# Ledger of designs, part 2: VH-VL binders against FAD synthase (ribL)

Target 1, 153 residues: FAD synthase (ribL), of Halorubrum lacusprofundi (b9lsn4)
Amino acid sequence: MTRVVAQGTFDLLHPGHVHYLEDAATYGDELHAIVARRTNVTHKPAPILCAEQRRDMVAALTAVDEAHLGHPEDVFVPIQRLDPDVIVLGFDQHHDEADIAAALAERGIDCRVERASGRDPRYEDELLSSGDIVDRILKQRGSDCDGAREGQR

## First folded at step 6 (VH-VL)

Design m1 (from k2 with light chain W31Y)
Fold by ESMFold2 at other seeds, look of step 8:
Structure m1 (fold): chain C 153 residues (1-153), chain A 121 residues (1-121), chain B 113 residues (1-113)
Amino acid sequence: as target 1 above (153 residues)
Amino acid sequence: EVQLVQSGAEVKKPGESLKISCKGSGYSFTTYWIGWVRQMPGKGLEWMGFIYPADSDTRYSPSFQGQVTISADKSISTAYLQWSSLKASDTAMYYCARPYKFGDRYAFDIWGQGTLVTVSS
Amino acid sequence: DIVMTQSPDSLAVSLGERATINCKSSQSILYSSKNKNYLAWYQQKPGQPPKLLIYWASTRESGVPDRFSGSGSGTDFTLTISSLQAEDVAVYYCQQYYSLPHTFGQGTKVEIK
């Protein structure tokens, strides 16, 4: 049984997340998703939803066999515990495959590093990022005062 | 050297609680699963479950889920097996064991000496 | 759950003769991409904890005499003691560690005839 790990924030779920996890699942027999804790999200806006809710939503996806919370202090703890055969990076994740592979090897984890394919939009006005979803919500449900600022142009 | 040292034999009555221990030494305690194996008198080995001390992730055999609690205190490199209410059928030898590598898919190469638990009226 | 079934339950073998113990899993425990069978054999002498003899179905643990060998793949596995010695009187267990829960066979008692 080939064990695959995918890792991400998985805040407001969108088709990009589903594609990533479905693609990751094709690399093996058992897909484990690690959901980052808020304290581990350091180079983008903090997630809107709590880690437990994000984990529960990810766990409900058909492609995911088990979803796990990340470790608050050391992101490699659940990876070592799982000892996966493959880790699949998201298409847009900025991590360098070589750096990840070196960190895994240093910890004795015999694991391939792969990268998922991207997902092109398939529908008019489809949103494929949590940021885009937030922006759409603010435009459609934002304060009336924001509209007044534009009128003073 | 890598060792697992278990607490001493116990003689108990039904309904009493019990917590037995397994202290690991000579290795990085938090980065290895540590498991518990029951052997009833004259019977075979039964895997009960194990715990990953670094994050306390705990997995049970379905036969033992809800019957015992497996825990660890990583500050003293010790794993525990606990009953809230012992039954006579809990009379057995209990071993702790460690796989030879981190991860949950490795054989047990280090075993504790065993803790005999006797539960009788 | 993967059920491990050993045969025979017990056997009596004369000193110097070959002892053969079989273990069958209810599902394949072969990890094909690494060509590894997730099977271990343990020896337990009276009053002692189990001792690892063989892992990955055929790899002998350090310090285990070469008269012990393991073979088999997929669902059918064998432990062979090529020339039984007096100190080999014990109960032998197979175990799968392919998936949780990890399960043992029921044991095979080996005695001197």
Scores: ipSAE 0.556, ipTM 0.833, lowest interface PAE 2.1, mean pLDDT 91
Fold by ESMFold2, fold request of step 10:
Structure m1 (fold): chain C 153 residues (1-153), chain A 121 residues (1-121), chain B 113 residues (1-113)
Amino acid sequence: as target 1 above (153 residues)
Amino acid sequence: EVQLVQSGAEVKKPGESLKISCKGSGYSFTTYWIGWVRQMPGKGLEWMGFIYPADSDTRYSPSFQGQVTISADKSISTAYLQWSSLKASDTAMYYCARPYKFGDRYAFDIWGQGTLVTVSS
Amino acid sequence: DIVMTQSPDSLAVSLGERATINCKSSQSILYSSKNKNYLAWYQQKPGQPPKLLIYWASTRESGVPDRFSGSGSGTDFTLTISSLQAEDVAVYYCQQYYSLPHTFGQGTKVEIK
């Protein structure tokens, strides 16, 4: 049985996440998803949702056989525990495949590194990032939105 | 030298609690699963479960889920098997073991010496 | 759970003769893309913990005598002791580690006839 690992923040789920996980699942028989801890999310805004909730939402997706919390200090702990055959990077993840493969080899993990395909929008007004979803919410429901809400100020 | 050293034999009454230990030495304790195997008197080996000490991920055989607790204290390189309320049917030899490589899909190459647990009125 | 069934339960063999132990899994434990069968054999002598003999169905653990060999694939596996020695009196167990729980066979006791 081929074990596949995918990892990401998976904050507000969107069709891009579902596509990534479905594509990752095609690389093997068993897909494990690792959700990043808030403290390990760098170079982008911190996730809105707690890690346990994000893990539970990912675990409910049909493509995912099991979802795991990342380790707060060492992202390789769950990867080493799982000893996967394939790690699939997200389409837009900026990590270098060769650097990831080298880090895995240094830890004795015999694992192929692949990258998932991208997903284009299929519907008018479809949002494919958590950031876009947050921006839409703030525009439509945030403080100081249109004048219909400002009667009190 | 890679070793697993278990706590000594126990004689208990039904209803008592018990926690037995398995101390690993000579290797990186946190990067290997540690498993527990039961052997009832005159019977074969039963896989009970194992724990990954680095993050405490714990897996149980369905037969033992809810019956025992597997835990680890990585600061002292020790895994534990514990019962909240022993039964006479818990009388058995208990072994700890670790796979020869990290990851969960490897055979057990290092075994503890065993801890005999006797539960009788 | 994958059920592991050994046969026979007990085996009496004359010194220097061949002993053969069979192990059958309830479903395939062959990982075909790696060509690995996730099967181990253990020896347990009286009063001792189990000792790993063979893993990946046919690979001998370091220090295990050449008279021990493993074979088989998929669901049917065999441990062979080509020339039984007095020190080989033990109970032998197969185990699958393909999926959790990592179940053992019921054991085969090997005795001298």
Scores: ipSAE 0.523, ipTM 0.832, lowest interface PAE 2.3, mean pLDDT 91
Fold by ESMFold2 at other seeds, fold request of step 10:
Structure m1 (fold): chain C 153 residues (1-153), chain A 121 residues (1-121), chain B 113 residues (1-113)
Amino acid sequence: as target 1 above (153 residues)
Amino acid sequence: EVQLVQSGAEVKKPGESLKISCKGSGYSFTTYWIGWVRQMPGKGLEWMGFIYPADSDTRYSPSFQGQVTISADKSISTAYLQWSSLKASDTAMYYCARPYKFGDRYAFDIWGQGTLVTVSS
Amino acid sequence: DIVMTQSPDSLAVSLGERATINCKSSQSILYSSKNKNYLAWYQQKPGQPPKLLIYWASTRESGVPDRFSGSGSGTDFTLTISSLQAEDVAVYYCQQYYSLPHTFGQGTKVEIK
């Protein structure tokens, strides 16, 4: 059995996440997804949902055989525990494949590094990022709170 | 020298609780799974489960799920096997063992000396 | 769960003769792309814990005498002791570590005839 690892924040799930995980699954027989801890998400806004909920939602996706919480201090703990054959990076993930491969080799993990394909929008109003979903919510629901204190009867 | 040293033999009555230990030395305790194997008198080896001490990820054989608790204290390099209510059928030799590499798909190369648990009324 | 079945349950072999133990898995434990069989053999002498002899079906553990050899692939595996010695009196177990739970065979007792 070829074991594949994918990693990401996976906050508000969107079609980009599903595409990434489906593409990652094609690299092997068993897909393990690692859900990043809030403390390890430093390059973008903190996730809205707790890690356990994000893990449980990812675990429910058909492409995913098991979902795991990341380690709060050492992101390589679950990777070493799993000893995967392939790690698939997300299309937009900032990591350099060579740097990841070097870090894995340094830790004795015999693992190939690949990068998933991107997903183009399929629908006119489709949202493909958690940030876009948050922005839509704030525009449609967020402004009502500022106006509510001005009303009287 | 890599060693696993287990706690001593136990004589118990049905319904009592028990926690036996396995202390690892001579290696990085947190980077290896550590497992438990049961051997009932005159019978073969049964894989019970194992734990990854670095993050406490724990896996059980279905026949032992809910029957025992596997845990670890990485600060003292010790794994545990625990029963909340012993049965006479728990009478067995219990071994801890370590795979030869990190990851869950490796054979056990280091074994503890065994802990004999006797449960009788 | 992958069931591991050994044969025979016991055998008696004269000193210096060959002993052969078979192990069959209920499904393939071969990772074909890497040509690795997730099969180990253990020796358990009376009153002692098990000792690893063979892993990856055919790789001898350090310190294991050359008279021990493992062979087979997929679902059918064999442990061979080419020239049985008195110290080889033991129970021998196969184990798969392909998938959880990592099941053992029921054991084969080897005795001097």
Scores: ipSAE 0.532, ipTM 0.835, lowest interface PAE 2.2, mean pLDDT 91
Fold by ESMFold2, fold request of step 10:
Structure m1 (fold): chain C 153 residues (1-153), chain A 121 residues (1-121), chain B 113 residues (1-113)
Amino acid sequence: as target 1 above (153 residues)
Amino acid sequence: EVQLVQSGAEVKKPGESLKISCKGSGYSFTTYWIGWVRQMPGKGLEWMGFIYPADSDTRYSPSFQGQVTISADKSISTAYLQWSSLKASDTAMYYCARPYKFGDRYAFDIWGQGTLVTVSS
Amino acid sequence: DIVMTQSPDSLAVSLGERATINCKSSQSILYSSKNKNYLAWYQQKPGQPPKLLIYWASTRESGVPDRFSGSGSGTDFTLTISSLQAEDVAVYYCQQYYSLPHTFGQGTKVEIK
């Protein structure tokens, strides 16, 4: 069995996450998703949802065979535990493929590094990021005393 | 030298609790799974489960899920197998073992000497 | 769960003759892209822990005599002792480590005829 690892924050799930995980699953037989802990998310705002909830939501996706929490101090702990054959990076992830490959080789992990394809919007009003979802919520429901939802536009 | 050293033989009564230990030395304890294997008197080997000490990720055979607890204390390089309430059918030899490489898909190359647990009234 | 079935359950062989033990898995344990079978063989003598003999179906562990060899692929595997010695009297187990739980075969007792 070819074991694939994908990694991400996976805060508020959206079709971009589903596409990433479905694309990652095509690289092997068994897809393991590692859900980053809040302590490991430093390049963007802290996730809205706790890691355990995010892990459980990711685990429910058909493409994912198992979801794991990241390690609070060493992001490579679950990767070493799993000893995967392939790691698939997200389309927009800022990690350099060569740097990841070097870190894996340093740790004796014989693993190919790939990058998933992107997902274009398919619907006029579709949201493809957790940030966009948060922004929509704040715009439509962020008023103190407004009544029905239509009054927030 | 890589070694796994287990705690001594135990004679117990049904209903008593028990925790047996397996101490690893001569290698990086936290980066290898460490597993437990049961052998009932005159019977074959049964894979019970294993633990990854670095993050305490623990996996059980379905036959042993809820029947025992596998744990580790990485500060003293020791894994444990424990029962909250022993049964006569728990009488067996218990081995700990380590795969030859990190990751869960490797054969066991290092074995402890075994701990004989006898449960009788 | 992958079931591992050994045959025979016991085997009596004359000193210096060939002993053959078979192990069959209920599903393939071949990782085809790396051409690796996730199958190990262990020897257990009375009062001792198991000892690893063979891994990857055919790779002999360091210090294991040349008379021990493993073969097979997919679902059918064989341990061969080409010239049985007195010290080879033991129970032999196969194990798959392809998927959890890492199940063992029921064992094959080898004795001198």
Scores: ipSAE 0.544, ipTM 0.835, lowest interface PAE 2.1, mean pLDDT 91

Design m1 (from k2 with light chain W31Y)
Fold by ESMFold2 at other seeds, look of step 7:
Structure m1 (fold): chain C 153 residues (1-153), chain A 121 residues (1-121), chain B 113 residues (1-113)
Amino acid sequence: as target 1 above (153 residues)
Amino acid sequence: EVQLVQSGAEVKKPGESLKISCKGSGYSFTTYWIGWVRQMPGKGLEWMGFIYPADSDTRYSPSFQGQVTISADKSISTAYLQWSSLKASDTAMYYCARPYKFGDRYAFDIWGQGTLVTVSS
Amino acid sequence: DIVMTQSPDSLAVSLGERATINCKSSQSILYSSKNKNYLAWYQQKPGQPPKLLIYWASTRESGVPDRFSGSGSGTDFTLTISSLQAEDVAVYYCQQYYSLPHTFGQGTKVEIK
């Protein structure tokens, strides 16, 4: 069995996440998804949902055989534990692939590094990021009531 | 040298609890799975499960799920096998073992000396 | 679960003669992308823990004498002791580590005839 690892925040799920995980699954027989903990999401806004909830939602996707929480201190702990054959980076994950490959090799992980394809929007109002979903919610449903009715606290 | 040293033999009564230990030395304890193998008297080897001490990820054989608890204390490089209520059928030799490489798809090259557990009235 | 079945259950062989132990898995344990069979052989002498002899079906562990060899692929595997010595009297187990749960064969006792 070829074991594949994908990793990400996977906050509010959207079609981009599903595409990434479906594409990653095509690289092997078992897809393991590693869900980043809030404390280790430093490259973008903190996730809305707790890590356990995000892990459980990812685990429910058909493409995913198992979902795991990331390690609070060392992102390589679950990768080393799983000893995958392939790690698939997200389309927009801007990592130096050579640095990742070197870190894996240094740890004795014999693993290819690949990158998933992107997903273009298919519908006029489709949102393909958790941040865009949050922004849409705030714009449409996050406005205060009239100040006389609300701000008199 | 790489070693796994287990706690001594136990004689117990049905219904008692028990926790036996396996201390690893001479290697990076947290980066290798450490597993438990049962051998009932006159019988073969049975994989019970293992734990990855770095993050405590624990996997059980279906035959042992809910029957025992596998745990580790990485601060003292020790893994544990624990029963909340022993049965006479738990009488067996118990080995801890480590694969020769990290990851869950490698053979066991290092074995503890075994802990004999005897459960009788 | 992958069931591992050994044959025979016991074997009596004259000193210096060949001993052959078979192990069959209920499904293939060949990892095609690595060209590896996830099969190990262990030796267990009375009062001792198991000792790893062979891994990847045919690779001898360090310090294991040349008379031990492993062969086979997919579902059918063989451990051969080319010239049995007195110290080879033991029970031999095969094990798959292809997938969880890891499983052992029931064991084969090798004795001097």
Scores: ipSAE 0.516, ipTM 0.832, lowest interface PAE 2.4, mean pLDDT 91
Fold by ESMFold2, look of step 7:
Structure m1 (fold): chain C 153 residues (1-153), chain A 121 residues (1-121), chain B 113 residues (1-113)
Amino acid sequence: as target 1 above (153 residues)
Amino acid sequence: EVQLVQSGAEVKKPGESLKISCKGSGYSFTTYWIGWVRQMPGKGLEWMGFIYPADSDTRYSPSFQGQVTISADKSISTAYLQWSSLKASDTAMYYCARPYKFGDRYAFDIWGQGTLVTVSS
Amino acid sequence: DIVMTQSPDSLAVSLGERATINCKSSQSILYSSKNKNYLAWYQQKPGQPPKLLIYWASTRESGVPDRFSGSGSGTDFTLTISSLQAEDVAVYYCQQYYSLPHTFGQGTKVEIK
């Protein structure tokens, strides 16, 4: 049995997340998704939703066999625990596959590193990032962030 | 030397609570699953479940889910098996064991000496 | 759950003769792309904890005598003691660790005839 790990913030779910997880699932028999805690999200804006809620939403996706919370201090703890056969990086993640493979090998994890395919927009008004969804909400329903918009009704 | 040392034998009555311990030494306690195996008198081995002490992730055999609690205190390198209300059918030898590598798909190479639990009126 | 069934339940073997214990899983426990069978054998002597003998179906644990060997693949596995010694009197268990819950066979008692 091939165990696959995918990892991400998975804040406001969008079709890009679903594509990533569906693509990751094709690499094996079990897909485990690790949902990053707020304290581990330093490369982009803090997530809107709490980690437990994000984990529960990811766990409900058909492609995902189990969803896990990340470790608050050491992101490799759940990876070592799972000892996966494959880790699939998101399409837009800027880590070198070889560097990640080396870090895993240093920890005794014999694991192949792959990268998921990207999802092209399929609909004219489709949003494929949590940031874009937040921006849309603020423009349509938000307060005057820079003093130029009407408030919510 | 890698070893697991368990708490001593217990004699209890039905309905009482119990917590038995398994202390690991000589290895990185937090990065290996530690499991519990039951052996009823004159019977075979039954995997009960295990815990990953680094993050307390815990897995149970379906036949033991809700019947026992597996826990760990990583600050003292100790795993626990506990019952909130013992039954006579809990009379057995209980072993803790460690797989030879991290991850949940490895055989157990290190075993504790066992803790005999006797539950009778 | 993967059910592990051993045969026989017990056997008596003359000193120096071959003992053969069979273990059958209810489904394949072979990870074919890595050629790994997730099968272990344990020895348990009276009053002692189990001792790991064989893992990955055929790999002998450190310190285990050469007379112990494991074979088989998929669903059918065998533990062989090529020349039974008095110290080999014990109960032997197979175990799968392919998937949770991990399960043991019911055990095979080996005695000197």
Scores: ipSAE 0.562, ipTM 0.839, lowest interface PAE 2.1, mean pLDDT 91
Fold by ESMFold2 at other seeds, fold request of step 10:
Structure m1 (fold): chain C 153 residues (1-153), chain A 121 residues (1-121), chain B 113 residues (1-113)
Amino acid sequence: as target 1 above (153 residues)
Amino acid sequence: EVQLVQSGAEVKKPGESLKISCKGSGYSFTTYWIGWVRQMPGKGLEWMGFIYPADSDTRYSPSFQGQVTISADKSISTAYLQWSSLKASDTAMYYCARPYKFGDRYAFDIWGQGTLVTVSS
Amino acid sequence: DIVMTQSPDSLAVSLGERATINCKSSQSILYSSKNKNYLAWYQQKPGQPPKLLIYWASTRESGVPDRFSGSGSGTDFTLTISSLQAEDVAVYYCQQYYSLPHTFGQGTKVEIK
């Protein structure tokens, strides 16, 4: 059984997330997805949804065999626990593959590092990031943005 | 050197609670799964479940799910097996064991000495 | 659950003779891309905890005498004691660690005839 690990924030799910996880699943027999804790998301705005909810949503995706919460202090704790054969980075994830490979080797984890393919938009008005979804919500539903009177909460 | 030391034998009555312990030493306790194995009198070995102490991820055999609680305290390098209400059928030898490497897909190379639990009226 | 079935349940062998224990899994425990069988053998002497003898079906644990050897692949595995010694009287268990739960065989008692 080839064990694959994918990692991400997975806040508001969008087709980019589904593509990433489907592509990661092609590298092995079981796909484990690690959902980052809020404290470990420092390179972009904090996720809107709590980690447990994001984990549960990811676990429901057909490509994912199991979803896990990230560790609040050490991102490698669940990776070491799982001892995967392959880690698949997201297409746009900023981490250097060589740096990840070095960190794995330092910890004795015998694991390939791969990077998933990107997903091009398929529809004219498709949103492929959680940030874009949030922006759309604020534009369409925000009380301070439109000058129009807005409904109740 | 690397060892697992279990708490002593227990004699209990049905309905009582019990928590037995397994203390690891000589290795990095948090980076190895630690498992529990039951051996009923005159019977074979039964895998009960295990825990990863670093994040408390815990897995149970279906036949033991809901029957026992496996836990760990990383600060004292100790794993636990716990019953909320013992039955006479819980009379057995209980071993803790550690796989020889990180990850869950490895054989147990270090075993505790065993804790005999006797449950009788 | 993967069921592990050992045969025989009990085995009597003359001192210095070959003892053979079989273990069958209800499904393959071979990780074919790495050619690894997720099978271990343990020895348990009376009043003692189990002791690991063999892992990956054929790799001897450190300190285990070379008269112990493991073989087989997929679903069929064998533990062989090439020249039985008095100290080898024990119960022997196979275990798969391919998938949860990591089930054991029922055990094989080895005695001197």
Scores: ipSAE 0.554, ipTM 0.840, lowest interface PAE 2.1, mean pLDDT 91
Fold by ESMFold2, look of step 8:
Structure m1 (fold): chain C 153 residues (1-153), chain A 121 residues (1-121), chain B 113 residues (1-113)
Amino acid sequence: as target 1 above (153 residues)
Amino acid sequence: EVQLVQSGAEVKKPGESLKISCKGSGYSFTTYWIGWVRQMPGKGLEWMGFIYPADSDTRYSPSFQGQVTISADKSISTAYLQWSSLKASDTAMYYCARPYKFGDRYAFDIWGQGTLVTVSS
Amino acid sequence: DIVMTQSPDSLAVSLGERATINCKSSQSILYSSKNKNYLAWYQQKPGQPPKLLIYWASTRESGVPDRFSGSGSGTDFTLTISSLQAEDVAVYYCQQYYSLPHTFGQGTKVEIK
């Protein structure tokens, strides 16, 4: 049984996440998704949703056999516990595949590193990032909130 | 060198609680699963479940889910097997065991000496 | 659950002769891409914990005598003791560790005829 690991924040789910996880699942027999803790997301804005909710949503996706919370201090703890055969990086994830492979080998994890394919937009106004979804919400609903101060006078 | 040392034999009555222990030494306790195996008198070996002490991820055999609690205290390198209410059918030898590598798909190379639990009225 | 079935249940063998124990899994425990069978053999002497003899179906654990060998693949596995010695009187268990729950065979008692 080939065990695959995918990792990400998986905040507001979008078709890019679904594509990534579906592509990752093709590398093996069971897909384990590791959902990053807020404390481990330092390269971008903090996620909107709590980790447990994000984990539960990812676990519900057909492609995912099990979803796990990341470790708050050491991202390699769940990876070592799972001892996967393949780790699949997201298309846009900024990691050197060789450096990741070296870190896994140093820990005794006999594991290939692969990268998922990208997903092109399929619909004219499709949003493929959690940030774009947040921006759309603020544009459409943030203006309505600004009007509340004036309407109460 | 690498050792698992279990708590001593127990004689209990039905309905009593019990917590037995397994202390690991000579290795990195948190980076290996540690499992529990039951052997009923005159019977074979039965895997009960195991725990990964680094993050407390715990897996149970379906036969034991809800019947026992597996836990660990990584600060003292100790795993536990616990019953809230013992039954006479819990009379058995209980072993803790460690796989030879950190993943969950490896054979058990280190075994504790066993803890005999006797439950009788 | 993967069921492990051993045969025979007990075996009496003359000192110095070959003992053969069979173990069958209810489904394949071969990880084809790494060519690994997730099968272990344990020896348990009276009053002692189990002792690992063989893992990956055919790899001897450190300190295990050469007279112990494991073979087989997929669903059918064999433990062979090429020349039985007095200290080999024990119960032998196979175990799969391919998937949870891990499961053991029912055991094979080996004794001197």
Scores: ipSAE 0.519, ipTM 0.831, lowest interface PAE 2.4, mean pLDDT 91

